# Ledger of designs, part 33: VHH binders against q9p7j3

Target 1, 174 residues: q9p7j3
Amino acid sequence: MILPLFPETQVHVFVYENVSNCAAIHEQLISQNPIYDYAFLDAATILYKKQVYSAIIRALEDRRDEQMKTKTIHSEVILSLSPKTEISSAFRQFSMTKKSKNIVVVKIDSKLTEEEEFERLDKLVEGNRVEFSDEELQKLIDFKVLKKNYKLDPSTLENPLASILSSIALRGYS

## First folded at step 18 (VHH)

Design hb3
Fold by OpenDDE, fold request of step 21:
Structure hb3 (fold): chain B 174 residues (1-174), chain A 124 residues (1-124)
Amino acid sequence: as target 1 above (174 residues)
Amino acid sequence: QVQLVESGGGLVQAGGSLRLSCAASGRTFKGYAMAWFRRAPGKEREFVATISWRGSATFYTDSVKGRFTISRDHAKNTVSLQMNSLRPEDTAVYYCAATPGYAIYNTADEYDYWGQGTRVTVSA
């Protein structure tokens, strides 16, 4: 997919449920295996497609403006999901853990079609691919975690999407 | 009461220029992307341009690329549309809109807040 704001950058997003090898993937990420050059997110923290895309755009904007806070564009995506500026907090809040079962995987700067990228990723992830949609994400979300990550209160819960997306954009500016 | 108010519309000859402005009141649109849409006579509302909250990311519909420039003034809480080399086909009511975060799809339904519009008429 091409985002209008960044037409020269192709991005792909995949959702997996019932992933059995998150621990193994996590180890590869720690070892910085280049084959695992993706942003691996815990699906329990993702409620909307726009949440993911907003984080991607934020990361791309940071890169374009030479204001990345992390080393890689994929790590910047993880950071960009967080309303907090602390990298460690962002990773703790949003990144896939060894205990994760459902994940959202983001690829930026892909040179492959979605199907081709999927074929590569499918070799790395042992789980079931599901549609990247609000409907599917809603099945995987942990609302307690979501509320905590974005400090949602009764007022902001009336429109959680707006609160989440604005907080992504405002990170480091508020 | 949250309100977006457009200004700067009017009658202009082909090849002329106009600068539209949109001012927000009733709330802050911090963290919101802003956009301009337009509705020509007898046509549906269409996307024109969008700008990120930071103001560094922009996107334009093809027909206005190179002629229109969207900009944002955080100090004044305004978004502007500089329209140069105007054409009769640019005649429309122009609307300011806001969406939380970033514009992703640039469809009308993505935007939560709308102004009442300002009329731009370009004569041949």
Scores: ipSAE 0.910, ipTM 0.946, lowest interface PAE 0.5, mean pLDDT 96
Fold by OpenDDE, look of step 18:
Structure hb3 (fold): chain B 174 residues (1-174), chain A 124 residues (1-124)
Amino acid sequence: as target 1 above (174 residues)
Amino acid sequence: QVQLVESGGGLVQAGGSLRLSCAASGRTFKGYAMAWFRRAPGKEREFVATISWRGSATFYTDSVKGRFTISRDHAKNTVSLQMNSLRPEDTAVYYCAATPGYAIYNTADEYDYWGQGTRVTVSA
């Protein structure tokens, strides 16, 4: 996929449910295995496609502006999901954990087609791929976690999408 | 109570320039991407340009690339569209729009807030 704001960058997003090897993947991430050069997100924290794309765009904008706070574009995507500036908090909030069951995987700067990228990733993730859609994400979301991560209250819950997206954009600015 | 108000439209000759402005009132639209759309006579509304909240990322429809420039002034809570080398086919009502976060699809339904529009007429 090509985002209009960043036409030079190809992005792929995949969703896996019932992943059995999250712990193993997590160890590879800790070891900084270059084969695992993705952003691995806990699907329990993701409610909308636009949430993910907004984080991606925020990260790409940070990179273009030379204002990344993290070491890699994928880690910046994780950070960009958070309304908080603390990297550690962002990772705790949104990154895949050893106990995760469902994940969203993001690839930035892909040189491969979506299918080719999937074939690579499918060798790393032991789970069932599902459609990247709001419908499927809504099946995987933990609303308690979502509310906590974005401090949603009765007033913002009327339009949680707007609140989430604006908070992503405003991180570090308000 | 939230309102976007466009200004700057008018009649101009082909090759001329106009600067449209959109002022937000009732809210600051902090964290919102802004965009310009236009609707020509007898045509559907179409995307023209968008700008991120930060103001560093922009995107233009192909027909206006190199001629139009979208910009944002946070202090004034405005977004502008500098239109140069105008053509008769640029004749339209121009609308300002806002969407939370970032523009992803650049479709009209993505944007939550709209202005009343300002008319731009380019004569041959």
Scores: ipSAE 0.906, ipTM 0.944, lowest interface PAE 0.5, mean pLDDT 96
Fold by ESMFold2, look of step 19:
Structure hb3 (fold): chain B 174 residues (1-174), chain A 124 residues (1-124)
Amino acid sequence: as target 1 above (174 residues)
Amino acid sequence: QVQLVESGGGLVQAGGSLRLSCAASGRTFKGYAMAWFRRAPGKEREFVATISWRGSATFYTDSVKGRFTISRDHAKNTVSLQMNSLRPEDTAVYYCAATPGYAIYNTADEYDYWGQGTRVTVSA
């Protein structure tokens, strides 16, 4: 996928359910193993494709503007999902943990086709790939977590997408 | 109640310039991307340009790249489209639009809010 706002940058997003090795993946992320250079998100926090794409675009905009707050573009995607500026809170709220069951995986600056990237990623993740779609994401979301992470109230529950997306763009500027 | 209001349209000869402006009223569009679309007679609306809320990320359809510049002014709550080196094929009604977050696909159905449009006619 190439996002029009950043046409020089190839991006891939994958969704896995019933992942059995999140603890092992987490250890590789802590050790900064370059083979695991992806953003690993807990799917319980992701309801919309646009949520992920907006976080990607925010991270890329910050990189272009030399305003990144984290070490890598993939860690910047995790921060960019958050409506708040606290880096540690964003990771705690959105990152895959050792206890995660379903994950969303983002690769930015890929030099590979989607199929080639999938072949590499599938060697790392012990789980079942599902479509990156709003239909599949809604099966994996924890709505209590979503509501807490974005502080959604009854007035925003009819259209939480707009509230979530504007929060991602506004982080640090509201 | 909520309105996007375009202005600056008119008649201009090929090679000329126009500057369109879009003012928002009745709603604060904090955290919204803005875009310009256009509709030539007998055609569907087509994407022209978009700008991020922060104003630093922009994208243009190929036919206007290098000739058109989108910008926004948070103090005036406006978005503008500077159109240079105008061609007869740029003749259209130009619409301002807003979507929460970032423009992702540059399709009309991404946008929740629309202006009524301003007419631009470029004569040969």
Scores: ipSAE 0.803, ipTM 0.900, lowest interface PAE 0.7, mean pLDDT 92
Fold by ESMFold2, fold request of step 21:
Structure hb3 (fold): chain B 174 residues (1-174), chain A 124 residues (1-124)
Amino acid sequence: as target 1 above (174 residues)
Amino acid sequence: QVQLVESGGGLVQAGGSLRLSCAASGRTFKGYAMAWFRRAPGKEREFVATISWRGSATFYTDSVKGRFTISRDHAKNTVSLQMNSLRPEDTAVYYCAATPGYAIYNTADEYDYWGQGTRVTVSA
């Protein structure tokens, strides 16, 4: 996929359910294995496609403006999902963990088609790919986690998408 | 009461310039992207340009790239469209719009808030 705001950058997003090897993937990420150069997100934290795309766009905007706070564009996506600036908290709240069961995987700056990137990723993830869609994400979300991560109260629950998306754009700007 | 109000439209000769402005009231649209769309006579609304809340990420439809510049001013709570080298094909009603976060797809259905429009007519 090419996002219009960043037309030179190819992005792919994949969703896996029933992943049996998150602990192994997590070990590879801690080891900084370059084959695992993706953003691995816990799907329990993601309700909307727009949530992921907005975090990607925020990370890319920060990269272009030389305002990135983390070492890689993929780690910057993880930070960018958070409404707060604290890096460690963002990783704890949104990253895949050893306990994760369903994941969202983001590749930025891909030189491959979606099918080609999937074939590579499929060798790394032991789980079932599902469509990246609001319909599938709704099945995987933990609403308690979503509410906590974005501080959703009765007023923000009327339009949670707008609150979440504006928080991503506003991080660090009050 | 939330409103987007466009101004600056009018009649201009081909090759001329106009600057459209969109003032937001009743809401500051913190964390919202802004966009301009246009509707030519007998056509559907089409995307023209978008600008991120921070103002640094912009995108333009191909037909206006290099001729139009979108900008925003947080202090005045406004977004502007500088239109240079105007062509008769730019004749349309121009609409200001707002969406939370970032513009992702450049489609009208992404936008929650719309102005009433300002008419731009470019004569040959």
Scores: ipSAE 0.801, ipTM 0.903, lowest interface PAE 0.8, mean pLDDT 92
Fold by ESMFold2, fold request of step 21:
Structure hb3 (fold): chain B 174 residues (1-174), chain A 124 residues (1-124)
Amino acid sequence: as target 1 above (174 residues)
Amino acid sequence: QVQLVESGGGLVQAGGSLRLSCAASGRTFKGYAMAWFRRAPGKEREFVATISWRGSATFYTDSVKGRFTISRDHAKNTVSLQMNSLRPEDTAVYYCAATPGYAIYNTADEYDYWGQGTRVTVSA
């Protein structure tokens, strides 16, 4: 996919359910294995496609403006999901862990088609790919986690999407 | 309560310039992207330009690139569209719109808030 705001950057997003090897993937991420250069998110924290795309755009905007806070564009996506500036909290709240069961995987600056990137990723992830859609994400979300991560109260629960998306854009500016 | 109000439309000769403004009231639209759309007579509403909350990420439809500039002023809670080298085909009602976060698809369905529009007429 090409996002209009960053027309020279190809992005792919994949969703896997019932992943059995998150512990092995986590070890490879800690080892900084370049084959695993993706953002691995816990699907329990993701309800909307727009949530992921907004974090990607925020990370790309920060990269272009030389305002990134983390080492890679993929780690910057993880930070960009957070409404708060504290990097450790963002990783704790949104990253895939060894105990995760369902994941969202982001590749930025891909030189591959979606099918080609999937073939590469599918060798790394032991799980079942599902569509990247609001319908599938809704089946995988943990609403208690979502409410906690974005501090959603009764007033923001009326329109949680707007609250979440605006907080991603506002991080560090309010 | 929440309102977007466009201004600055009018009649202008081809080759001329015009500056549209959109004032927001009832909220500051913190963390919202802003956009301009237009509707020419007998046509569907089309995307013109968008600007991120920070003002650093912009995107323009091909027909206006190099001629139009979108900008925003957080202190005044406004977004503007500077329109240069105007052509008769730019004749339309121009609408200001807002969406939380970032403009992702540049489609009208993406936008939650709309102004009532300001008319721009470019004479041959």
Scores: ipSAE 0.801, ipTM 0.903, lowest interface PAE 0.8, mean pLDDT 92
Fold by OpenDDE, look of step 19:
Structure hb3 (fold): chain B 174 residues (1-174), chain A 124 residues (1-124)
Amino acid sequence: as target 1 above (174 residues)
Amino acid sequence: QVQLVESGGGLVQAGGSLRLSCAASGRTFKGYAMAWFRRAPGKEREFVATISWRGSATFYTDSVKGRFTISRDHAKNTVSLQMNSLRPEDTAVYYCAATPGYAIYNTADEYDYWGQGTRVTVSA
């Protein structure tokens, strides 16, 4: 996919359910294996496609403006999902863990087609690929975690998308 | 209540310039992307330009690239559209719009708030 705001950057997003090797993937991420150059998100924390794309755009904007807070564009995507400025908090909130079951995988600066990238990624992830859609994400979300991550209350729950997206954009801004 | 108010429209000759402005009242649009749309006579509303909350990322429809510039003033809570080298086909009612976060698709349905519009007429 090409985002209009960043037409020179190709991005791909994949969703996997019932992943059996999250612990193994997590170990590779800790060791910074370049083969695992993706943002691996816990699907339990993602409710909307626009949430993911907004985080991607935020990260790309940070990179373009030379204001990234993390080392890699993929880690910046993870940070960008969070309303908090603390990197460790963002990772705790949104990054996959050894105990994750369902994941959202983001690739930035891909030189491959979506299908080619999928074939590559499919060798790393032992799970079932599902459609990247709001409908599928809604099946995987943990609302308790979502509410906590974005401090959603009864007033914001009427329009959680707007609240989430604004939080992403306003991170680091008072 | 929230309100977007456009201004700066008018009659101008081909090759001329106009600067449209959109002012927000009732609330700030912190964390909101802003955009301009237009609707020409007998045509559907179309996307013109968008700018991120930060103001550093912009996107334009092809027909206005190099001629129009969208900008944002956070202090004044406004968004502007500088329109240069205007053409008769730019004749339209121009609308200001806002969406939470970032513009992803740049379709009209993505934007939650709209102004009443300001008319721009470019004569041949």
Scores: ipSAE 0.903, ipTM 0.942, lowest interface PAE 0.5, mean pLDDT 96

Design hb3
Fold by ESMFold2, fold request of step 21:
Structure hb3 (fold): chain B 174 residues (1-174), chain A 124 residues (1-124)
Amino acid sequence: as target 1 above (174 residues)
Amino acid sequence: QVQLVESGGGLVQAGGSLRLSCAASGRTFKGYAMAWFRRAPGKEREFVATISWRGSATFYTDSVKGRFTISRDHAKNTVSLQMNSLRPEDTAVYYCAATPGYAIYNTADEYDYWGQGTRVTVSA
């Protein structure tokens, strides 16, 4: 996929359910294994496709403007999901952990087609690929986690999508 | 009361310039992307340009790239469209629109708030 705001950048997003090897993937990420250069998100924190795309666009905007706060574009996506500037909190709240069961995986700057990137990723993830869609994400979300991560109260719960999306764009500028 | 109000439209000769402005009231649209769309006579509303909240990420439809510049001013709560080298094909009603976060697909249905439009007529 190419996002209109960043037409030179190819992006792929994959969703896996019932992942059995999150602990192994987590160890590879800690080891900085370049084969695992993706953003691995806990699907329990993701309700909307637009949530992921907005975080990707925010990370790309920060990269172009030389305002990234993390070491890779993929770690920047994880930070960009957060309404807050604290890097450690963002990773704790949104990253896949060794206990995660369902994940969203983002590849930015891909030189591969979606099918080719999937073939590479499928060698790394032991789970069932599902469609990247609001319908599938809704089955995997933990609403208590969503409310906590974005501090959704009665005024923001009336339109949680708008509150979440605006928070991603505003981080550090409010 | 939330409103987007466009201004700056009018009649201009081909090759001329106009600057459109969109004033927001009733909310600040904090963390919203802004866009311009247009509707030519007999056509459907089409995307023209978008700008991120921060103002640094922009995208233009191919037919206006290099001729139109979108900008925003948070202090005035406004979005502008500088339109240079105008052509008769640019004749349309121009609409300001807002969506939370970033513009992703640049389709009309992703925008929550719309102005009433300002008419631009470009004569030969």
Scores: ipSAE 0.802, ipTM 0.902, lowest interface PAE 0.8, mean pLDDT 92
Fold by OpenDDE, fold request of step 21:
Structure hb3 (fold): chain B 174 residues (1-174), chain A 124 residues (1-124)
Amino acid sequence: as target 1 above (174 residues)
Amino acid sequence: QVQLVESGGGLVQAGGSLRLSCAASGRTFKGYAMAWFRRAPGKEREFVATISWRGSATFYTDSVKGRFTISRDHAKNTVSLQMNSLRPEDTAVYYCAATPGYAIYNTADEYDYWGQGTRVTVSA
């Protein structure tokens, strides 16, 4: 898809549940295998589509403004999910781990159609693709983790979306 | 009470210019994207332009590209819409709106806060 704020950049987002090879994927990421050039997120930390898209836009805005804090656009997406500036914390909180079971995969600057990209990614991920929707994400979320990651309290839990999205935009500015 | 208040509307001849302003009060919109919408007579409300909180990312509907410019002033807590080369089809009530984070879909239902609107009339 094309985000209106960045019309020159094609983005694809995929959701997988019951992934059996997260540990193997993680090892490939550590070794910086180029064919794994994606942002791999733990689905347990994602509640809304807009959360993912906001992180993507934040990362793209950082890139455009030459303000990236990480080495790659995909790592910047992971950082951009976090309200904190610490890269290590962002990765610990939001990135896929060896123990993850459900994941959200983001591709930035894709030259392929969504279907073509899926065919490539499907060779890397051993799991079941599900729809990228709030409904499906809600089934995969760990609310304890979400509350911790964004420091949600009883007042912000009434409208967690606003709190999450504003914190993404404000990272490093608050 | 949180309010968005539009100003700057009026009557202008085709080819003329107007500058709309939206002032926020009752809260800061830190971390919020701002936008302009408009509703022409007999038509549905439509998206016009949006700007990120940082102010470095903007998006415009095709019909206003090259003619309209959205900007924001954090110090004044305002968002503006510079409208040049106005056309009769730009006649509408213009609304200021705010949404947390970034504008993704640019649909009216995405925005949580709205102004009461300011009327712009462009005569032939």
Scores: ipSAE 0.909, ipTM 0.946, lowest interface PAE 0.5, mean pLDDT 96

